# Designs tried in a protein design chat: VHH binders against Endoribonuclease YbeY (ybeY). Part 4

Target 1, 156 residues: Endoribonuclease YbeY (ybeY), of Chlorobium chlorochromatii (q3are0)
Amino acid sequence: MSLELCNSTRQAIPNKRLLQAIRMVVQGEGYEIATITGVYCGNRMSQRINRDYLNHDYPTDTITFCYSEGKAIEGEFYISLDVIRCNARHFNVTFEEELLRVTIHSALHLTGMNDYLPEERVAMQAKEDYYLQLLKTQKSISPQKSTDNAIFSCNS

## First folded at step 4 (VHH)

Design s54 (from s01 with F113M Y115V; framework vhh_brivekimig_d4)
Fold by ESMFold2-Fast, scan of step 4:
Structure s54 (fold): chain B 156 residues (1-156), chain A 126 residues (1-126)
Amino acid sequence: as target 1 above (156 residues)
Amino acid sequence: EVQLVESGGGVVQPGGSLRLSCAASGFTFSTYAMSWVRQAPGKGPEWVSSIKGSGGSTLYADSVKGRFTISRDNSKNTLYLQMNSLRPEDTALYYCARQYTFYYSSGSRYVTMDVSSQGTLVTVSS
């Protein structure tokens, strides 16, 4: 089992809560983690990935690659922290709340959940709300500095 | 490292049959959708067939429907393509491919493939 987060930016992220969110979604949807890599990046890196894989040259909030179809998930996701910060301001929520929502969204995609159709989008939003609320109800566990080495640099 | 090794190509006459194999290693084979892609001399690549890892769902290009059958043996990490009623236009290098699905956050799903570099040559000639 491998779950790793990579932050290529100078912006701080709540890595323990992000890992908790990913595990909660995967387990809650009845899946297991084989290998998941989450990459948190800036607009420049997000634009490069979008250009190289999707033939687009503009920033996006997240891109998810699901490599598996079975119970054990193999995949990657890329989240732009600059876009998250912009969206948090637009939706009048905290940076952390928006970051958790988009991370949950990416994890739901890794379980095979679609949001291509309008009705699929409604279902996805309901799941995002459910897991985000579930994370909030676990406030009794004091967040400590993680001794987990789940985060590494993405810059070569 | 991911490795895909094709075999089973050869020379056959029109109306003949061949069975291609792809031995996979370096990843959990049963969790990936797999595909066959071919490239005829002087032409671009053409998708031939796909099979899902999580179910028995199969898809075929119109040019091969009813003649080709894709299958897999997850216990042997092997993908197969049974080719019947072969035609001269089926002449090509045949490649095994591992399938990926990726999503944009706000609603579009896309599929791409990691194609083997080796291939196996199928020649149909009278």
Scores: ipSAE 0.018, ipTM 0.406, lowest interface PAE 5.8, mean pLDDT 79

Design s56 (from n1 with T28R; framework vhh_brivekimig_d4)
Fold by ESMFold2-Fast, scan of step 4:
Structure s56 (fold): chain B 156 residues (1-156), chain A 126 residues (1-126)
Amino acid sequence: as target 1 above (156 residues)
Amino acid sequence: EVQLVESGGGVVQPGGSLRLSCAASGFRFSTYAMSWVRQAPGKGPEWVSSIKGSGGSTLYADSVKGRFTISRDNSKNTLYLQMNSLRPEDTALYYCARQYTFYYSGGSRYVTFDYSSQGTLVTVSS
């Protein structure tokens, strides 16, 4: 089992809460973590990924790759912190709230949840709201203190 | 490191049979859908067949349905393609691939393949 977060930017991120959010979504949806890597990056890395995979030359908030199809998830996601900060200001929410929402969104994709159709987007947003509220009601993180440091530096 | 190594290609006459193998390493093989993709001389890649991680569901391109059989042995981390009643138009480099889905911001969803650059050559000629 591996859950790793990588921050290639100079922006601080709430590592423990992001790990908690990912575990909460995966377990809440009835899945297990085999190998998940979350990469928090800037607009340049986000634009490069969009260009290389999607032929887009503009940044996006997240791209999620789901490699597995069973209950043990293998995958990775990329989140642009610059886009998150812009969106947080636009929606009048905190950076942390928007970051947690998009991280939850990426974790839901890793469980196989789609948002291509309008009804799928509504269902996805409802799940985002559900898990974000659950995170707000928790007073403590995992009792396993050794899992709090599952973060490493990225070379970009 | 993820590795996919194809083998079993060769020269065979029309109506003949070949069994391709793909040895996988560096990932939990049983949790991935696997596919065979081929590229004929002067043509683009063509999807041939897919099998779910459990082995319980298979899909075939219309061009090979009834002639090819995809299977897997999760205990050996190996994918197979049994090719029967081979035809000249089956001549191609054959690649095994991991099937995966990626999601783009804004709701787009794509199914794609992560395959090796190696491949195994199948030539059907007299």
Scores: ipSAE 0.127, ipTM 0.544, lowest interface PAE 3.8, mean pLDDT 82

Design s57 (from s01 with T31R; framework vhh_brivekimig_d4)
Fold by ESMFold2-Fast, scan of step 4:
Structure s57 (fold): chain B 156 residues (1-156), chain A 126 residues (1-126)
Amino acid sequence: as target 1 above (156 residues)
Amino acid sequence: EVQLVESGGGVVQPGGSLRLSCAASGFTFSRYAMSWVRQAPGKGPEWVSSIKGSGGSTLYADSVKGRFTISRDNSKNTLYLQMNSLRPEDTALYYCARQYTFYYSSGSRYVTFDYSSQGTLVTVSS
């Protein structure tokens, strides 16, 4: 079992909160973590991935790859911190709140939740709001010691 | 390392049958949807059939529906394609593929395939 985050940028991110959000979504939706890698990157990396897979030459906030079909999730996601910062300003929320929302969104995709249809988008937004609220109301406590690597460098 | 090794190809007359096998390793086979993809000489790849990880749901291309049957044995990490009533147009390299889906923030989703460059050759000729 592994859950790992990679930050290829110079921007600080709340690693503990992001890991908490991912575990909360996966467990809350009735799934298990087999192997999940979250990559936090800049616009250039996000734009290249979008171009390579979607033939679009512009950045997006997240791209999620789900490799598994059953209850044990294998997958990865890529989140552009530059797009998160822009979106946070636009929606008049904090950088951390927008980052957590998009991380939750990516984790929901890993559980197989779609947002292609209008009703699917509404359902996903409701789940995003639900998990964000759980994170806000939860009192922080010291986590149990984990043998998981929480963060590693994306630089080769 | 993910490995997919196809076997069972050969030369068969029109109307004949062949059973292809794909031995999978390097991942938890039962958790992935699997597919067969083929490529005829001088043509692009064509999706043939898919089966969900549990084996409970199958899909077929119109060109093979009713003639081909996809199945899997998760205890052996093996995918199968039973091909009946073969026609010359079924002549191709057949590839076993691991299926996955990706999404981006605009709500689009895409299904794609990891498959080997090896394949197994099926030739249908008189």
Scores: ipSAE 0.120, ipTM 0.542, lowest interface PAE 3.7, mean pLDDT 82

Design s58 (from n1 with A33R; framework vhh_brivekimig_d4)
Fold by ESMFold2-Fast, scan of step 4:
Structure s58 (fold): chain B 156 residues (1-156), chain A 126 residues (1-126)
Amino acid sequence: as target 1 above (156 residues)
Amino acid sequence: EVQLVESGGGVVQPGGSLRLSCAASGFTFSTYRMSWVRQAPGKGPEWVSSIKGSGGSTLYADSVKGRFTISRDNSKNTLYLQMNSLRPEDTALYYCARQYTFYYSGGSRYVTFDYSSQGTLVTVSS
């Protein structure tokens, strides 16, 4: 079992909260973690991934790769912190709230949830709201596991 | 390192049968949807068939439906393709492929294939 976060930027991120969010989504949806890597990056890396895989020469907020199909999830996601900051300002929410929402969104994709159709987008947004609310209610109650706070450099 | 090794190709006459195998290693085989993809001389890759990690769900290209059967043995990390009623147009290099799904912001979903550079040659000729 491996859950790892990589921050390739000098921006601080709430690592414990992000790990908690990912576990909450995966377990809440009835899945298990085999190997999940979350990569938090800047616009340059996001643009490079977009160019390499989608032939798009612009940054995006998240790209999720799901390698597994069964209940034990293997996958990774990439989130652009620069895009998250722009989105937070646009939607008039905090950076942390937008970051948690997009992380939850990426984790939901890893469980196989789609948001291509309008009804799928509504269902996805409802789940995002649900898990964000759960995280808010558990801020002062939940102790964190030390072994679950794996953070590593993406530039090595 | 992910390894996919195809075998079982050969020369058969029209109407004949052949069974392809793919030995997988370097990943948790049972959790991945697997596919067969073929490439005929001078043509691009064509998806042939897919099977869910658990083995419960199978899909076939219209050109092979009713003639080919995809199956897997997760205890042996092996994927199979049983080919019956073979036709000259089935002549191709056959590749087994590990399927990935990726998503990007805005709700788009894409399916990609990671397959061997080797393949196994199937020739149907009289």
Scores: ipSAE 0.017, ipTM 0.405, lowest interface PAE 6.0, mean pLDDT 80

Design s59 (from s01 with A33W; framework vhh_brivekimig_d4)
Fold by ESMFold2-Fast, scan of step 4:
Structure s59 (fold): chain B 156 residues (1-156), chain A 126 residues (1-126)
Amino acid sequence: as target 1 above (156 residues)
Amino acid sequence: EVQLVESGGGVVQPGGSLRLSCAASGFTFSTYWMSWVRQAPGKGPEWVSSIKGSGGSTLYADSVKGRFTISRDNSKNTLYLQMNSLRPEDTALYYCARQYTFYYSSGSRYVTFDYSSQGTLVTVSS
């Protein structure tokens, strides 16, 4: 089991809350973590991934890669902190709230949840709201030490 | 580190057979869809076949259906492609590929492939 976050930016992120959110979503949806890597990046890396996979030359808030099938999840996601900051201002919410919402969204995708159709989007937004509210009302889970506290700087 | 090592290519006559193998390491092989992709000289990559990790669901390109059979041995972390009734048009570098899905926040999803860097060459000629 490995859950790791990588921050390629100089912006501080709430590591323990992000790990808590990911574990909460995966467990709440009935899945287990085999290997999940979350990458928090700037517009340049987000734009590069979007270009390489989608032939789009612009940043996006998140891209999620699901590698496995079954109950043990292998995957990774990339979240642009610059886009999160912009979205937080537009929706009149805090940076942390928007970051947690998008992290929850990415974790839901790792469980195989789609949001391509309008009804799928509504269902996913309801799950985002559910986990975000649950996260706001619960105490932090005591960390396991290095695995629960690890955020690594990315170097690409 | 994900590694995929193909073998079994060679030169065969039209109508001949070959069996390709792919040895996989660095990931939990049994949980991934696996695919064969080929690239003929001067052409782009063409998807050939896919097999589900949990065995039994297989997909084939129309150009190879009925001639090729994809299979896997999860105990050996090995993917196979049995190629029968080979045609000159089957001449290509063959890559085994790990299949995965990605999503982005606009709701779109895509299936894509991690290829080996080397491939195995199949030449069908007289």
Scores: ipSAE 0.015, ipTM 0.337, lowest interface PAE 7.4, mean pLDDT 79

Design s60 (from n1 with A33Y; framework vhh_brivekimig_d4)
Fold by ESMFold2-Fast, scan of step 4:
Structure s60 (fold): chain B 156 residues (1-156), chain A 126 residues (1-126)
Amino acid sequence: as target 1 above (156 residues)
Amino acid sequence: EVQLVESGGGVVQPGGSLRLSCAASGFTFSTYYMSWVRQAPGKGPEWVSSIKGSGGSTLYADSVKGRFTISRDNSKNTLYLQMNSLRPEDTALYYCARQYTFYYSGGSRYVTFDYSSQGTLVTVSS
């Protein structure tokens, strides 16, 4: 089992809190982690992934790839920190709150949850709110030994 | 890291048969849908067939249904395509592909493919 985060930007991210959020969502939804890689990047990487896979030449906040069918999740996600910062300003929330919300959103996608239809978006937002609040009530947890790997470079 | 190595292509006359194989490595083969994708000369990629990780469910393009059979051996990390009653229009490079789903915020769910750059050539000619 591995859970790894990669930050290809010069912007600091709350690594331990992001790992906590991902574990909380995956386990809360009744899944387990086989291999999950979260990549935090800039607009250029997000735009490139959109172009390569969707023929869309613009950045998005998150793109999530789910490779597994069963309860042991194999997958990865890409989050554009530049888009997160814009969203945080637009919604009048902190950068950290928006980053955690989008990370939770990506983890929910890894469990097979969709957000294309209006009713799917409502269900998704309710789960985002639930886990975000649950995470806030547990922020006093002492530093723990983790099964997560250390943050590493997104380069070779 | 992820490697897919196709084999079994060749030249065959119309009505003939070929069996393609794909040796997979670098990932947990049994958890993935696996697919065959082909590309005919001067045309774009065409999905041919998919098989569930467990082997319990198969899907076929209408153009090959009843003629082709996809199968897998998870103990050997190998995917197969048995091709019967071959036609000239089956002439293509055949790629073994790892199938997966991706999502983005506010967008549709999509199924896509990672496949080898080399492929195996199947030529059906009289």
Scores: ipSAE 0.016, ipTM 0.373, lowest interface PAE 6.7, mean pLDDT 80

Design s61 (from n1 with T31K; framework vhh_brivekimig_d4)
Fold by ESMFold2-Fast, scan of step 4:
Structure s61 (fold): chain B 156 residues (1-156), chain A 126 residues (1-126)
Amino acid sequence: as target 1 above (156 residues)
Amino acid sequence: EVQLVESGGGVVQPGGSLRLSCAASGFTFSKYAMSWVRQAPGKGPEWVSSIKGSGGSTLYADSVKGRFTISRDNSKNTLYLQMNSLRPEDTALYYCARQYTFYYSGGSRYVTFDYSSQGTLVTVSS
């Protein structure tokens, strides 16, 4: 069992809250974590992934890869922090709230939820809202770390 | 840990045949679609062929249709590529790849590949 986050940017992100969000979604949807890697990156890395695999040359907020079938999830996701910041301004929400929403969205994709159709997007947004609200009402039970909750730098 | 080990490459004359093999481990092989991807010197990766987990559905790039046949043996966790009527333009490193899906925000979904770093070299030359 492995859940790891990696930040290739200089932007600070709430590591503990992101891990909590991922665990909450996976468990709440009835799944288990086998191996999940979340990568938080800038537009340059997001563009490289789109270019290398999909022949796209533009940033996106998240790209999610699910390798597993069944209840034990193997997968990874990539989130562009620059796109998150843009989205937060557009939707008039905090950077942290938008980051948590997109992280929840990525975790929901890992559980097999799709958003291809308008009705599927509505259903996914309802789940995003549900887990965001759940996170707001749940405090960390263990004592919070003050300075070392940052995601560790990605290894080259 | 996912491991993919290719073999069967070599030097062959135009019109010749080769059979590539890929030994897979570290995941439930029969649940995943598998693919062959190749990369010629100085070129980007080119998808060649795919086969679904159960082995019933196959897809081929237009450049290899009618010449190559993809198959699998799930009891041995092995993927194969039978290459016939080989041409100089088939010269490349050939990679076995586990097929997986992307999700984009907004409902876009694409099939992508997780390949090994080893590959097996196929050279078609007189």
Scores: ipSAE 0.012, ipTM 0.244, lowest interface PAE 8.3, mean pLDDT 77

Design s62 (from s01 with T28I; framework vhh_brivekimig_d4)
Fold by ESMFold2-Fast, scan of step 4:
Structure s62 (fold): chain B 156 residues (1-156), chain A 126 residues (1-126)
Amino acid sequence: as target 1 above (156 residues)
Amino acid sequence: EVQLVESGGGVVQPGGSLRLSCAASGFIFSTYAMSWVRQAPGKGPEWVSSIKGSGGSTLYADSVKGRFTISRDNSKNTLYLQMNSLRPEDTALYYCARQYTFYYSSGSRYVTFDYSSQGTLVTVSS
């Protein structure tokens, strides 16, 4: 069992909140964590992954790889902090809110939730809103010290 | 480190049979759907067959239905492809592949394959 976050940038991220969000989504959807790696990166790395896997030559906010099909999740996701910052400004929300939303979105994909069809997008957006609201409600539980080993540096 | 090692290829006459094996390591084998993908000389890769992690559900390309059988032994981390009634057009490098789902931020869902560069060669020739 492992949940690990990697920040390959010099930008600060709310690590404890991100771990909480991922655990909340996975458990809330009735799944378990086998191995999940979340990578927070810059535009260059996001663009390279997009190029390698979709032949797209531009950065994107998130790319999620779901390796497992059972209740024990194996997977990883890549989130571009630069795209998140841009999108937060465009949607008139805080950087933290946009980052949590996209992290929740990625975690929902890891549970097998699709958002290709319009009705699927509506359902996923409702789940994003639900978990964001739940995080606000459970903020006071966060002061308890959690496992510090769940984050590592993504140096070369 | 994830490793997939194919074996069992060879030369066989039309109508013959071969059984391919794939030894997997470095990941929890039973949680992944597995596939066989082949590539004939001078052509692109062609998906052949898939099996869910539990072994309960299988899919086959129309070109191999009724002739090939995919199976797995999760206790041995091994994937198999039983190939019967082989045809010259089955001649290819055969790769076992770890199947996974790729989600793009726009909502697009893609099924893709992580497979070795080695493969095992199957030649069907009279």
Scores: ipSAE 0.016, ipTM 0.400, lowest interface PAE 6.7, mean pLDDT 80

Design s63 (from n1 with S30R; framework vhh_brivekimig_d4)
Fold by ESMFold2-Fast, scan of step 4:
Structure s63 (fold): chain B 156 residues (1-156), chain A 126 residues (1-126)
Amino acid sequence: as target 1 above (156 residues)
Amino acid sequence: EVQLVESGGGVVQPGGSLRLSCAASGFTFRTYAMSWVRQAPGKGPEWVSSIKGSGGSTLYADSVKGRFTISRDNSKNTLYLQMNSLRPEDTALYYCARQYTFYYSGGSRYVTFDYSSQGTLVTVSS
């Protein structure tokens, strides 16, 4: 079992949150991780992959490769941080929220979900929203125990 | 490292039979769909047959349907192609290939293949 993230840029990314998001999606959809590699890169690498596989000479936000069949996922994805930053500005959301959304999207592709047809896009967006919301409500690991009621401290 | 090694080719008379084998290593064989692809002299590659990782479903090109049978033995990491009623038109280099799928922004889905560079030669002649 291996889940690894690679950041080929000098831009900071929320590594722990991204790992949590991937595990949450894969497990939530009823799959297991055999080997998943997520590569966070710049426009140049995204453009090279587009050129090599699609004969497109421009960058894209994500490209996902699914190598396996069955419940144990083998695959990798590439996300352009430069495209994420641009999209975050245009959609008026934070860089982190857009990055998490696109990471969730890539993980959903690894489970075999498509978004080509309009109904598939609606289903994919609903799953993105669902997992992004679950991630927002997830409790942080803490060894310390508050004397306050746990449910109230989680709502603050 | 991923390796696919084909064997079982040879020379056979029209109407004869051959069985090709492909020994796989360097990956979890049972989780990958596998295919046979052939290339005749002076022609481009032609997909012949595919089998899911579990062995549960098979697909065949119209030109070979009813004559060829694809199978796999996941305990031996081996893919097979049983070729019956061979015709001169079946003469080609035969490759086993590992399938994989990629997705990109905009929802497009593509199936592609990792080929062995070696292949195995099948010649059907009198």
Scores: ipSAE 0.016, ipTM 0.385, lowest interface PAE 6.4, mean pLDDT 79

Design s66 (from n1 with K52R; framework vhh_brivekimig_d4)
Fold by ESMFold2-Fast, scan of step 4:
Structure s66 (fold): chain B 156 residues (1-156), chain A 126 residues (1-126)
Amino acid sequence: as target 1 above (156 residues)
Amino acid sequence: EVQLVESGGGVVQPGGSLRLSCAASGFTFSTYAMSWVRQAPGKGPEWVSSIRGSGGSTLYADSVKGRFTISRDNSKNTLYLQMNSLRPEDTALYYCARQYTFYYSGGSRYVTFDYSSQGTLVTVSS
């Protein structure tokens, strides 16, 4: 069981709350964590991933890779902190709130949830709102065995 | 680091049988769908068979249906392909492959494969 975050930027992020959000989404959707790696990066890394896989040369807020099909999730996601900051300003919310929302969104993708169709986007946004609100109303989550990793390194 | 090592290839007469194995490491094997892909001399890659992580459902290319059986042993991190009633047209390098999907924000979803560059050679000749 492994949940690991890494931050390749100089931007401070709330690592414990991000880990809490990921665990909450995975457990709430009826899944377990086998191995999840979340990478918080700048626009350059995000654009490279988009070019390599999606033939796009522009930054995006997140891209998620799900490697498993069973109940135990193995996967990784990449979130652009520069895009998060831009979005937070645009929507007049805090950086932390927008970061948590996009992290929740990425975790929902790891559970197999799509947002391709308009109705799927509505369902996804409802789940984002649900988990974000749940995080705001809970002061702490009980310690879990072999699931907590602090942000250390983005070595791939 | 994902490692996939194929074995079990060889030379066999038409109508013969072979069993291929794929030893996997570097990931949680039981949670991944796995596939066999082959490449015959002078041809592009051809998908042969897939099996879900749980082992509960399987798919086969029409060219091998009824002759080949895909299976897995999750306790040993090993994928198998039992090949019966082999034909000269089955001659190829056989690769095992890990199946995965990725999602792009805004809803695009894609399926792709990680597989070994090594493979195991199967030759069916009279």
Scores: ipSAE 0.014, ipTM 0.336, lowest interface PAE 7.4, mean pLDDT 78

Design s67 (from s01 with K52S; framework vhh_brivekimig_d4)
Fold by ESMFold2-Fast, scan of step 4:
Structure s67 (fold): chain B 156 residues (1-156), chain A 126 residues (1-126)
Amino acid sequence: as target 1 above (156 residues)
Amino acid sequence: EVQLVESGGGVVQPGGSLRLSCAASGFTFSTYAMSWVRQAPGKGPEWVSSISGSGGSTLYADSVKGRFTISRDNSKNTLYLQMNSLRPEDTALYYCARQYTFYYSSGSRYVTFDYSSQGTLVTVSS
């Protein structure tokens, strides 16, 4: 089993909480982690990924790649921290809350959840709210602080 | 590490048949959807067929429906393409590819390929 996060930016992010969020979603949806890589990047890197894979020359908040179809998940996701900051301001929430929400969203996609239709988007938002709330109120996990900015970095 | 090795290409007359094989190694074969893609001389790549990881679902390009059959044997880590009623326009390099789905933040979904093989030539000619 491998769950790895990397941060290609100079922005500190809560590594332990992000790992917990991913594990909560995968396990809560009845899946297992074979290999998941989460990449936290800036607008320049996110824009390059959009250009290379979608032929879009603008940043998005997240792109998720699902490589497996069984219960053991193989996949990766990319999240733009600069877009997260913009979204946090727009939705009047903290940077950490928006970051966790989008990480949960990406993990839900790894379990095969879609958000094409309005009804699917409502269902996905409900799951995002559920796991975000569970993460906030989970007493049995380590007493980690939201300012636990553990260093984890990509060498690119 | 990830390897896809094809075999079964060759020269065949119109109306003939060929079976292509793709031996996979270096990953958990049964958990990945697999595809066959072809590229005719001077043309871009054309998707031919896909099969789910379990083998329970298959998809075909309109140009090959009813003539080609995709299958897999997960116990042997092997993907197959049975090609019947071959036509000159089926002449191409054929390669197998590991398939995956990616999601965009707007809810858009795209299918693409990773770790394609080097290809095997199929020539349909008299």
Scores: ipSAE 0.064, ipTM 0.506, lowest interface PAE 4.3, mean pLDDT 82

Design s68 (from n1 with K52Y; framework vhh_brivekimig_d4)
Fold by ESMFold2-Fast, scan of step 4:
Structure s68 (fold): chain B 156 residues (1-156), chain A 126 residues (1-126)
Amino acid sequence: as target 1 above (156 residues)
Amino acid sequence: EVQLVESGGGVVQPGGSLRLSCAASGFTFSTYAMSWVRQAPGKGPEWVSSIYGSGGSTLYADSVKGRFTISRDNSKNTLYLQMNSLRPEDTALYYCARQYTFYYSGGSRYVTFDYSSQGTLVTVSS
């Protein structure tokens, strides 16, 4: 079991809160964590991944890769902190709230939830709201084992 | 960088057997679903088989069910394909592939394969 966050930016992020959010979503949806890596990056890396995989030449807030099928999740996601900061300002929410929402969104994708159709996007947003609200009303959860969570440096 | 190096191809008679190997490097092998994809001369790629992560769940194309067996050794970063009861129609370049599903917040779910341009040639002829 491994849940790891990587921050390739100079920006501080609420690591404990992000880990709590991911665990809450995965467990809440009835799944288990085999290996999940969340990568928090800048626009350059986000734009490169978007270009390499989607032929889009612009940054995006998140891209999620799911490697597993079944109950035990193996996957990875990339979130652009620069896009999160811009979105937070435009939606008049805090950076942390927007970051948690997008992290929850990525975790929901890892459970197999899609947002291809408009009705799927509505369902996804409802789940984002649900977990964000749940996270707001609950006390922070400490990791049971240090091996269950790792915070590491990304490649330059 | 991601490297996938296939080996084990060769020439066999119909009904023969071969075991293909794929040595992976440049990524955490155990976290990826792995696949075998083949391409016959002048044809597009055809998915053959997949094996998922550490759980070992396997899937097979109907054309190879009961004849081929996919397996992996995560301690050696190696993927295998045991091919039995080979047919002339199995003649192709065989590629080891890293499989993943990606989601785009503004778009759709996609399943894709990342495989090498090298491959290993399997020829089934009398």
Scores: ipSAE 0.013, ipTM 0.290, lowest interface PAE 8.1, mean pLDDT 78

